# VH-VL binders against Putative adenylate kinase: the designs that were tried, part 27

Target 1, 196 residues: Putative adenylate kinase, of Methanosarcina mazei (q8pz69)
Amino acid sequence: MLIGLTGTPGTGKTSVSKLLEKRRGWKVVYLNDLIKEEHLYSEVDEERDSVIADMELIRERLSGILEEEKGQHAEKAKVNGEEKENITIIESHLAHYITDIVIVLRAYPPELKKRLEKRGYSEEKINENAEAESIDLILAEAFEWCKKVFEVNTTGRTAEETLGDVEKIIDYILAGKENELQEYIPGSLDWIDSVP
Below, E stands for the ipSAE of ESMFold2; O stands for the ipSAE of OpenDDE; V2 stands for 0.75 times the mean of E and O plus 0.25 times the DockQ between their complexes.

## First folded at step 18 (VH-VL; framework fv_mosunetuzumab)

Design d98 (from d88 with heavy chain I34M Q62E; at its last read DockQ between E and O 0.87; V2 from the best seeds 0.82)
Fold by ESMFold2, look of step 18:
Structure d98 (fold): chain C 196 residues (1-196), chain A 118 residues (1-118), chain B 112 residues (1-112)
Amino acid sequence: as target 1 above (196 residues)
Amino acid sequence: EVQLVQSGAEVKKPGASVKVSCKASGYTFTDYSMHWVRQAPGQGLEWIGWINAGNDYTRYNEKFKGRATLTADTSTSTAYLELSSLRSEDTAVYYCARHGRYTPLDYWGQGTLVTVSS
Amino acid sequence: DIVMTQSPDSLAVSLGERATINCKSSQSVLYSSHNKNYLAWYQQKPGQPPKLLIYWASTRESGVPDRFSGSGSGTDFTLTISSLQAEDVAVYYCQQYYSLRTFGQGTKVEIK
């Protein structure tokens, strides 16, 4: 099962993904790193120190990774007699371009700005990402094309606390209990009343 | 071949409602959002909203919130626009158009003329 | 909402000559984390629905002739038809898809 972990830069995707991989042993694909390391792009934007991802190359590479993961999971279950769903997490602010099941991490824009300042982002990029978060850019994209969308507020919370929310969402999906996830239904956040 | 085939022209009186259909073929209906755009005679394009048939979420231009309702039927690959409390200013050609993750409105229906007059 | 303003409202261009249409957004439609300008161009011929020409500001849609090109970033964008053909007589619209969707008012291109 392929699950996207997306959100505006600074919402904690990488920290949560690393904790999730360590605690649950699920495979995490760090998509931005994969794109750069395996040259899954057709253009380089040197001014912004970024690349223009090639979605065809990405899909082909991910298909290979998923097939390899299925084989390793099936062999492990065969040897140990275990029954467990094969979970792969795609971590990226682009993950919702790839996955049909997505968890969108959110952060109150003033807090997001502070997080990005600590990361050393330029003022221009900080303001741009805070605006994108304010207009729900990534959430709106996820709503528009993904089949299952869940939203997690990271405002005022640690990566460990956010991990708990993400684990609950995934466990409930695996148990067929998505209908019990009302607190993660997109659109529940009220930025006027949200205070870290 | 991607095709979006819309229902036929409608003539309505002020205060009535209209429901326009858009039947999609040639692609996986739930992989693209369906947008609705209208064009009054001799005027430009005005975005109404979208629906994702895969998750049933919708988003509307604020101008139409409360009057426009977007629905989809995945079993027939058909999207619907219902516009209520019609006014003369709602006279327009109404288009459906699909929108993807990688390409915006890349295929359009033929349009449905809705005329609102006494 | 993001207002899209095109110029000119209409232009007449001789066959084989260059046509240039400008589009300005009231705020930036560039999201540099995706490295994308959320800007598209559409062509609408008389009696037909619109047709996608350009997306992400500069990417031609499949099947669109290479005489059509898009350029610009942030708030200022240009559609260029390098050598106008008779079949290019149409109204051209820019559209932002960064925050909801809005279209420019359109630019009518005619043969001089």
Scores: ipSAE 0.748, ipTM 0.880, lowest interface PAE 1.1, mean pLDDT 88
Fold by OpenDDE, last read:
Structure d98 (fold): chain C 196 residues (1-196), chain A 118 residues (1-118), chain B 112 residues (1-112)
Amino acid sequence: as target 1 above (196 residues)
Amino acid sequence: EVQLVQSGAEVKKPGASVKVSCKASGYTFTDYSMHWVRQAPGQGLEWIGWINAGNDYTRYNEKFKGRATLTADTSTSTAYLELSSLRSEDTAVYYCARHGRYTPLDYWGQGTLVTVSS
Amino acid sequence: DIVMTQSPDSLAVSLGERATINCKSSQSVLYSSHNKNYLAWYQQKPGQPPKLLIYWASTRESGVPDRFSGSGSGTDFTLTISSLQAEDVAVYYCQQYYSLRTFGQGTKVEIK
């Protein structure tokens, strides 16, 4: 199963993903790193220290990764007798462009600003991301194109706390208990009053 | 070939409802959102809303909220726009158009003229 | 809501000459984290639905002639037809899809 962990930069995707790897042993693809490392982009924006992702290349590369993971999982299952469903997580603010199942991490925009400040982001980038968060840019995109969308509020929470929710979501999905995930149904958060 | 085929022209009285259909073919219906845009005679384009056929999530232009209803039937790959409490100002050509993850409205229906007249 | 304003409302250009249409958004439609401007250009000919020309501000849709180009970032965008052809007579619309969807009022391009 492919799951996207998405959200505005600073919402804690990377932290949660690292914990998922450690605690659950799930494969995490850090998409942004992959894009840079393997040059899965069409252009470099030097002014913004960013790259324009090539989605076609990304999809092709991810397909390969997924096939490899499936193979490895099958081998492990043969050895251990455990037929556990293989989970691959795509971590990126772009993940919702790729996956049909997506968990969107959210954060109160003022808190998001603080987080990004700590990361050394420029003021312009901080404000832009805060605005994007305020208007639910990524969440809206996820709603528009993904099949299953879950929302997790990270405001005032540790990575471990957020991890708990993310694990719950995934576990319940695996168990066929999606109907018990009402608290993660999008729409519970509204940052309209927090527009910078 | 991607095609969006809309239902035929409608003539309605004020206060009535109209339901326009948009049948999609040539692509995976649930991989794209379906948008609805209208154009009054001699006027510009006005966005009404979108529906994700894969999960039935919708988003509306506030102007149409409560009056427009978007639905999708995945079994027939058909999207629907229902507009209630019709007014003369609702006279327009209504378009469906698909929106992808990477490409905005790249395919459009042929349009459906809805005329509201007393 | 983001308001899109085009200029001019109408433009008459001689055949073979450059046509330039401007579009301004009331707020930035750039999301740097995605490295994308959420802006598209459409061409609409009489009796036809709009046709996508440019998306992400500068990417040409497949099948669109090279004479069409999009530029700009943030709040200011431009559609350029480098050499106007007879078949280019149409109304052109910009659209933001950063927050909801909003169209410009349109620019009518005619041959002078």
Scores: ipSAE 0.893, ipTM 0.949, lowest interface PAE 0.4, mean pLDDT 93
ESMFold2 (binder alone), look of step 18: mean pLDDT 94; pTM 0.950
OpenDDE, look of step 18: ipSAE 0.890; ipTM 0.950
ESMFold2, look of step 19: ipSAE 0.728; ipTM 0.870
ESMFold2 (binder alone), look of step 19: mean pLDDT 94; pTM 0.952
OpenDDE, look of step 19: ipSAE 0.891; ipTM 0.949
ESMFold2, fold request of step 22: ipSAE 0.698, 0.721, 0.693; ipTM 0.861, 0.867, 0.850
ESMFold2 (binder alone), fold request of step 22: mean pLDDT 94, 93, 94; pTM 0.951, 0.949, 0.950
OpenDDE, fold request of step 22: ipSAE 0.891, 0.890, 0.891; ipTM 0.945, 0.946, 0.947
ESMFold2, last read: ipSAE 0.695, 0.709, 0.713; ipTM 0.855, 0.862, 0.867
ESMFold2 (binder alone), last read: mean pLDDT 94, 94, 94; pTM 0.953, 0.951, 0.952
OpenDDE, last read: ipSAE 0.892, 0.888; ipTM 0.948, 0.945

Design d99 (from d88 with light chain S28R R60L; at its last look DockQ between E and O 0.61; V2 from the best seeds 0.75)
Fold by ESMFold2, look of step 18:
Structure d99 (fold): chain C 196 residues (1-196), chain A 118 residues (1-118), chain B 112 residues (1-112)
Amino acid sequence: as target 1 above (196 residues)
Amino acid sequence: EVQLVQSGAEVKKPGASVKVSCKASGYTFTDYSIHWVRQAPGQGLEWIGWINAGNDYTRYNQKFKGRATLTADTSTSTAYLELSSLRSEDTAVYYCARHGRYTPLDYWGQGTLVTVSS
Amino acid sequence: DIVMTQSPDSLAVSLGERATINCKSSQRVLYSSHNKNYLAWYQQKPGQPPKLLIYWASTLESGVPDRFSGSGSGTDFTLTISSLQAEDVAVYYCQQYYSLRTFGQGTKVEIK
């Protein structure tokens, strides 16, 4: 099962993903690191379509990772004599481009700005990400193409509190009970006027 | 072979409603959103909204919210635009077009002329 | 609301010469985290639906002749037709897809 954990930079994706690995042992693919480490991008030429080639490389590599995970999961199940689900989480602000089940982390844009300031982002990038969050850029993209979308508001919450929400969503999906997750249905947040 | 085929021209009176269909073929209907764009005679393009048939989520240009309703039927791979409380300025060619994760409006229907005349 | 303004409204260019259309957005449509300008160009010939030419500001859609190119970033964008052909007589629209969707008012290109 492939689940995207997406959201604007600064919404807590990385912190939550590390906690998920530690507490639940689920596989997390940190997509931005994978792209950089394995050169899943083509050289940029403004006369060529390097963007499409980059996404194709990413899809091919993820397909290979998923096949490796299926094989390792089946072998572990035979060794332990216990059946368990194979979950892979894709952590990235791009995860919704390649997954159909996504959890979108959200943060009130003024709080997002403060978080990004603490991380040392330039003022231009801070403003850009706050604007993207205020217009629902990533949520709207996920909403437009993904088949299951869940929204988690991280405003004023710790990574551990957000972890609880994400764990609940995944546990309900695994149990076939995701229709009971009314509190995470997207569309209730409107922050368009929170930035200039 | 991607194809979007729209329903035929319609003539309506002010205050009525119209429902335009857009039947998709040649691709997986739930992998793309369907957008609706209109063009009044001699005018430019105006975006109305989109629907994702895979989850039924919609977004609207605020100008049309409350009058436009977008729906999709996955069993027939058909998207619909219903526009209510028609007025003369709604006279336009209405297009459906698909929008993907990697490309914006990459294929368009042939257009449906809706004429609002008393 | 991101307003898209094209210039000129109308352009007459001799066959084989360069045509240049400008598009300016009222706000930035660049998102650096995706490394993308959310801008597309469409061609609409008389009696036909629009046709996608360019997306992400500079990426040429499949099947579009390489005489078409797009450039610019942030708020200022350009569509260039390096050697205008008779079949290029059309109205050209820029469109942002960063926040909802809006089109420029269009630029009519004619052959002198």
Scores: ipSAE 0.716, ipTM 0.855, lowest interface PAE 1.3, mean pLDDT 87
Fold by OpenDDE, look of step 18:
Structure d99 (fold): chain C 196 residues (1-196), chain A 118 residues (1-118), chain B 112 residues (1-112)
Amino acid sequence: as target 1 above (196 residues)
Amino acid sequence: EVQLVQSGAEVKKPGASVKVSCKASGYTFTDYSIHWVRQAPGQGLEWIGWINAGNDYTRYNQKFKGRATLTADTSTSTAYLELSSLRSEDTAVYYCARHGRYTPLDYWGQGTLVTVSS
Amino acid sequence: DIVMTQSPDSLAVSLGERATINCKSSQRVLYSSHNKNYLAWYQQKPGQPPKLLIYWASTLESGVPDRFSGSGSGTDFTLTISSLQAEDVAVYYCQQYYSLRTFGQGTKVEIK
């Protein structure tokens, strides 16, 4: 199963993903790193110190990764007798472009700003991301294109606390208990009054 | 080939409701959103809203909120726009259009003329 | 709501000449983290639905002639037809899809 962990930069995706990897042993693909490391982009935007991701290349590469993971798990499942469903997490603010199941991490825009400031982001980048968060840019995209969307508020929470919610969501999905995840149904958060 | 085929022209009285259909084919219906856009005679394009055909989530232009209802039937790959409390100003050609993850409105229906007259 | 403003409202250009249409958004429609401008251009001929020409501000839709190009970033965008052809007579619309969806008022392109 492929699950996307997405959200505005600063919402804690990477931290949560690392914990998931450590605690659950799930495969995590850090997509942004993968894109850069394997040159899965068409152009380099020097002005923005960014790359233009090639979605076709990315999809192809991810398909390969998923196949490899399936093979490895099949071998493990044979050893331990329990068919454990393999979970692969795509961690990226772009994950919702790829996966049908997504968990969107959210953060109160003023808190997001503080987080990004600590990370040393430029003022422009901070403001842009705060705005994007305030208008639910990523969440809206996820809702428009993804089949299953879950929302987790990370405001005032530690990575471990957030992890708990993310784990719950994934566990319930695996158990076929998605109907019990009502608290994570998107639309409960509205940052419109917090637009910078 | 991707196609969006809309229902035929409608004539309605003020206060009535109209339901326009948009049948999609040639692609996986649930992988895309369907947008609705209208165009009054001789006027520009106005966005009404979108629906995720895979989970029925919708977003509306605030102007139409409460009057417009978007639905989708995955079994028939058909999207619907219902507009209630029709006014003369609602006279327009209504379009459905497909929106993907990577492209905006890349395929359009042929349009449905809705005329609201006393 | 993001307001899209096109200029000019109408444009008459000789065959083979360059046509330029401008579109301005009331706020930025760029998200740098995605490295994308949420801006599209459409062509609409009489009696037809709009046709997608350009998306992400500068990406040419498949099947669209190379004489069409999109440029700009942030709030200011331009559609350029390098050499106007007879079949290019139409109304052109810009659209932002950064926050909800909004179209420009349209630009009518005619042959001079």
Scores: ipSAE 0.887, ipTM 0.947, lowest interface PAE 0.5, mean pLDDT 93
ESMFold2 (binder alone), look of step 18: mean pLDDT 93; pTM 0.950

## First folded at step 19 (VH-VL; framework fv_mosunetuzumab)

Design d100 (from d98 with heavy chain T103H; at its last look DockQ between E and O 0.64; V2 from the best seeds 0.77)
Fold by OpenDDE, look of step 19:
Structure d100 (fold): chain C 196 residues (1-196), chain A 118 residues (1-118), chain B 112 residues (1-112)
Amino acid sequence: as target 1 above (196 residues)
Amino acid sequence: EVQLVQSGAEVKKPGASVKVSCKASGYTFTDYSMHWVRQAPGQGLEWIGWINAGNDYTRYNEKFKGRATLTADTSTSTAYLELSSLRSEDTAVYYCARHGRYHPLDYWGQGTLVTVSS
Amino acid sequence: DIVMTQSPDSLAVSLGERATINCKSSQSVLYSSHNKNYLAWYQQKPGQPPKLLIYWASTRESGVPDRFSGSGSGTDFTLTISSLQAEDVAVYYCQQYYSLRTFGQGTKVEIK
């Protein structure tokens, strides 16, 4: 099963993903790193020190990764006699462009700004992301294109606390108990008035 | 080939409701959102809302909230726009158009003229 | 709501000449983290639905002639027809899809 962990930069995706790897042993694809490392982009934006991702290349590459993981999982399952569902997490603010199941991490925009400041982001980038978070840009996109969307508020929470929610969501999905995840149904958070 | 085929023209009285259909073919219906846009005679384009056919999530232009209802039938790959409490100002050609993850409204229906007259 | 404003409202250009349409958004439709401007251009001919020309501000839709190009970033965008053809007579609309969806008022392009 492929699950996207998405959200505005600074919402804690990477931290949570690392913990997921450690605690659950799930495969995490850090998509942004993959894009850069394997040159899965069509153009370099020198002005913004960024790359224009090639979504076709990315999809192709991810397809390959998923097939490999399936194969490895099948082999492991044969050895241990227990069929555990294989989970692959795509970590990126772009994950919802790829996966049908997504967990969207959210953060109060003022807190998001502080987080990004600590990361050394430019003021322009900080403001842009805060605005994007305030208008629910990523969440809206996820709603529009993804089949299953869950929302987790990371405001004032540690990565471990957030991890607990993310694990719960995934476990319930695996158990077929998605109907019990009402607290993670998107729409409860609205930051529209939170951006100065 | 991707095709969006809309239902025929409608004539309605004020206060009535109209339901326009948009049948999609040539692609995976649930992989795209379906948008509705209208155009009054001689006027510009006005966005009404979208529906995610895969999960039935909807978003509306605030102007149409409460009057417009978007639905999708995955079994027939058909999207529907229902507009209630019709007014003369609702007279327009209504379009469905699909929106993908990577590009906006790339395919459009042929349009459905809805005329509201007393 | 993001307001889209096009200029001019109408444009008459000689065949073979350059046509330029401007579109301004009331706020930025750029999200740098995605490296995308959430802006599209459409062409609409009489009695026809709109046709997508440009998306992400500068990417041409498949099948669109090379004479059409989109440029700009943030709040200011431009659609350029490098050499106007007879078949290019139409109304052109810009659209933002950064927050909900809004269209410009349209620009009518005619042959001079």
Scores: ipSAE 0.891, ipTM 0.949, lowest interface PAE 0.5, mean pLDDT 93
Fold by ESMFold2, look of step 19:
Formats: C-alpha cells, sequence, structure tokens
Structure d100 (fold): chain C 196 residues (1-196), chain A 118 residues (1-118), chain B 112 residues (1-112)
C-alpha cells in the first residue's frame, strides 16, 4: 500500500516521516533524496539549486522498490505468522503525483515563510512556496488526481501533534475505516461548504 | 484508445437548464480529472471547471459558480455539466477534456453546441 | 485570475518560414519546487476541438511534429513553428494551469 505524505516545502513532511519510522517502523521513501542520489532527473537547474525530476525514471525505480518490499513483506509474514499489509510512505512535495492516497500537510503562509528562512532558502523560493501554499496548489493538485485526500493543518502545532493526526489517518485507512475520518477530509475549509 | 463522446446539440430557451454528457472510454475514468471548456461562436476558449470522479471533488471558474454543476457516474464512466439559468451569452460549443497528473488537457470531446434562443 | 495575453492576434507567414507566437501571463506560472512552468499550448483547426501541442512550457506532446517548440519561463513564453507547413494554419492558444485555468485570446496563423 502506498500512502503519500505531501505538502509545500516547510510544512513538516520530513520531521513527521522520521517520527513515523521511529514509532511505527513503516518504510518511508524520501523521494527528493532518492531522485538526487540515483539521478532520477533530466536536468539540473544550478541557478535555483534544484533538479528537474524525470517521472518515468522515478516510476521505474519505485516499481522496483515496491517489488522488493512485496517480496520481503511476504517472507516476513510467512516466517512470523503475521498477516499485515505492506506499507510504504512516499515523502515528497511530489508524492501526490505518484500515490492515489495522500495526506497533505498545510501551514499558514507567513509561518511557512519563517520556517523556510531558517532553512536558508532564497527569498525568491520562499515567496514562491508561500504563494503556492496560499493558493492551495498542492492540495488542489491532490484533489484533482488522487482518490483519497486528507488534510492536516500544522500551523502552531508540534511535530508530535501532527504525527498523531497522521498516525490516526493511516491506522483508519489500514482498518478500512477511512469513512470515519471526516475531520481530515478537506471539507472543513470553504471548498466543501461551497454549494454551486 | 482514449475517447470522449459527448451528447448531441441542444436548443434551449432563456432561463432553462441544460445537461451535457461526456462518456469516457479507453482509460481508467477515476485516474483523471474531467474539465469543461466552452467556446462561443467565433470566440476564444473559456474554462468552466473540473471534477475528479474518483473523489467527486469539483473546482469552478468563479464566473460559473452557482450556475454550473459538475457530476460524474463511475458506473458508466460519464461526466456531466449542468448549466442553469441560461441566457443568450451561454450559446457556445461545450467541450469536455481530461487532465492528467503529467499531461494537461490531452484528449477532448467532439463538443456539444448549446444554443440559447427564444 | 491569471490573465494570459498573446501577441500578435494574427500572423501571416510564408510557407517554410519561421512563425513565433508570444504569450505573457499576469503572474508567474513557475513553481520552482516542482521546477515546472504551468503553461500549455493548443492548436485548433477550423471545426475541430483544440489539440495539445506543448505542456510544461517546453515539452512536446507525443505525435506533435518537431517543428513545434515551446520556450520561456515565469511570465514570458513563446511557441515557435520552425518551418511553417500548410497544415499548420490554425488558431493557437496558450493556457496556464498554475491557478485554475485561463487561456490566451488566441493567435490566428495563416500562410502569406
Amino acid sequence: as target 1 above (196 residues)
Amino acid sequence: EVQLVQSGAEVKKPGASVKVSCKASGYTFTDYSMHWVRQAPGQGLEWIGWINAGNDYTRYNEKFKGRATLTADTSTSTAYLELSSLRSEDTAVYYCARHGRYHPLDYWGQGTLVTVSS
Amino acid sequence: DIVMTQSPDSLAVSLGERATINCKSSQSVLYSSHNKNYLAWYQQKPGQPPKLLIYWASTRESGVPDRFSGSGSGTDFTLTISSLQAEDVAVYYCQQYYSLRTFGQGTKVEIK
């Protein structure tokens, strides 16, 4: 099962993902690191200190990782006598391009700017990400293409509080109880309350 | 082979509603959003909105919010645009077009002419 | 709304010559974290629906002849037809898909 943890840079994806690994032992693929380490890109943009990801290379590599995980999961289930789904978390601001189930982390744009400043981002990149968050870019993309979309607001919250929300969402999905996750379905914002 | 087949032309009176259908085939209907775009005779293209049949979420151009309703039926792979309170400036060809994660509006329906006249 | 403005409105080019269409957005459509310009180009021939030519500003759609190319970033974009053919007579539209969707007003390309 692939679950995407996405959101604008600075919303806490990496912190939450590391806590998930530590507390739950779930496999996390840090996609941005994978792209850079395995050269899953077509070009390098030196001016913006970024790479232009190649989605075909990424899909091929992820297919290989998932096949390896499927085989290892089946062997562990056989040896341990346990019956658990194979869980892989994709951590990236690109995760919603890959997964059908996504959790979108959100942050109030002024707070997002402060977080990105501490990370040493250029003013240009900070402003782009704050704009993207203010127009719901990643959430809108997730809603447009993904089948299950959950939203978690990280504004003014600790990583542990955010972890609790993310764990609940994943646990409910694994239990087939995602219908009970009303508080995380993007319906507490204006979009769901709008009736054309 | 991806195909988007739309319902036939409509003639409506001002104040009425119209419902245009778009039947999709050749791909997984719930993996793509369906967009609606109109083109008045001799004019440019105007985006109306989109629907994701996989989660039923919609997004609308503000110009049409309150008049346009997008729906989808996954059992028939058919998307619908309903436009209410029709007026003469709504006379246009209405297109459905699918949008993917990696490719924007890559396949278009043949278009449905809606004529609003008394 | 992001307003898309094309220039020129109409363009007459001799067969085999280069045609260049400009498109300007009222706001940047570049998102550096995806390293993508959310800009597409469409061709519409008389009596037909639009056809996707270029997306992400410079990526050619499958089956589109290599004489079509897109370039630009941020707010300024161009569509180039390196050697105009008779079948390229059409109206060309740019479109942003960064925030909602908006089309340029179109550029009609004709053979001189």
Scores: ipSAE 0.726, ipTM 0.872, lowest interface PAE 1.1, mean pLDDT 87
ESMFold2 (binder alone), look of step 19: mean pLDDT 93; pTM 0.947

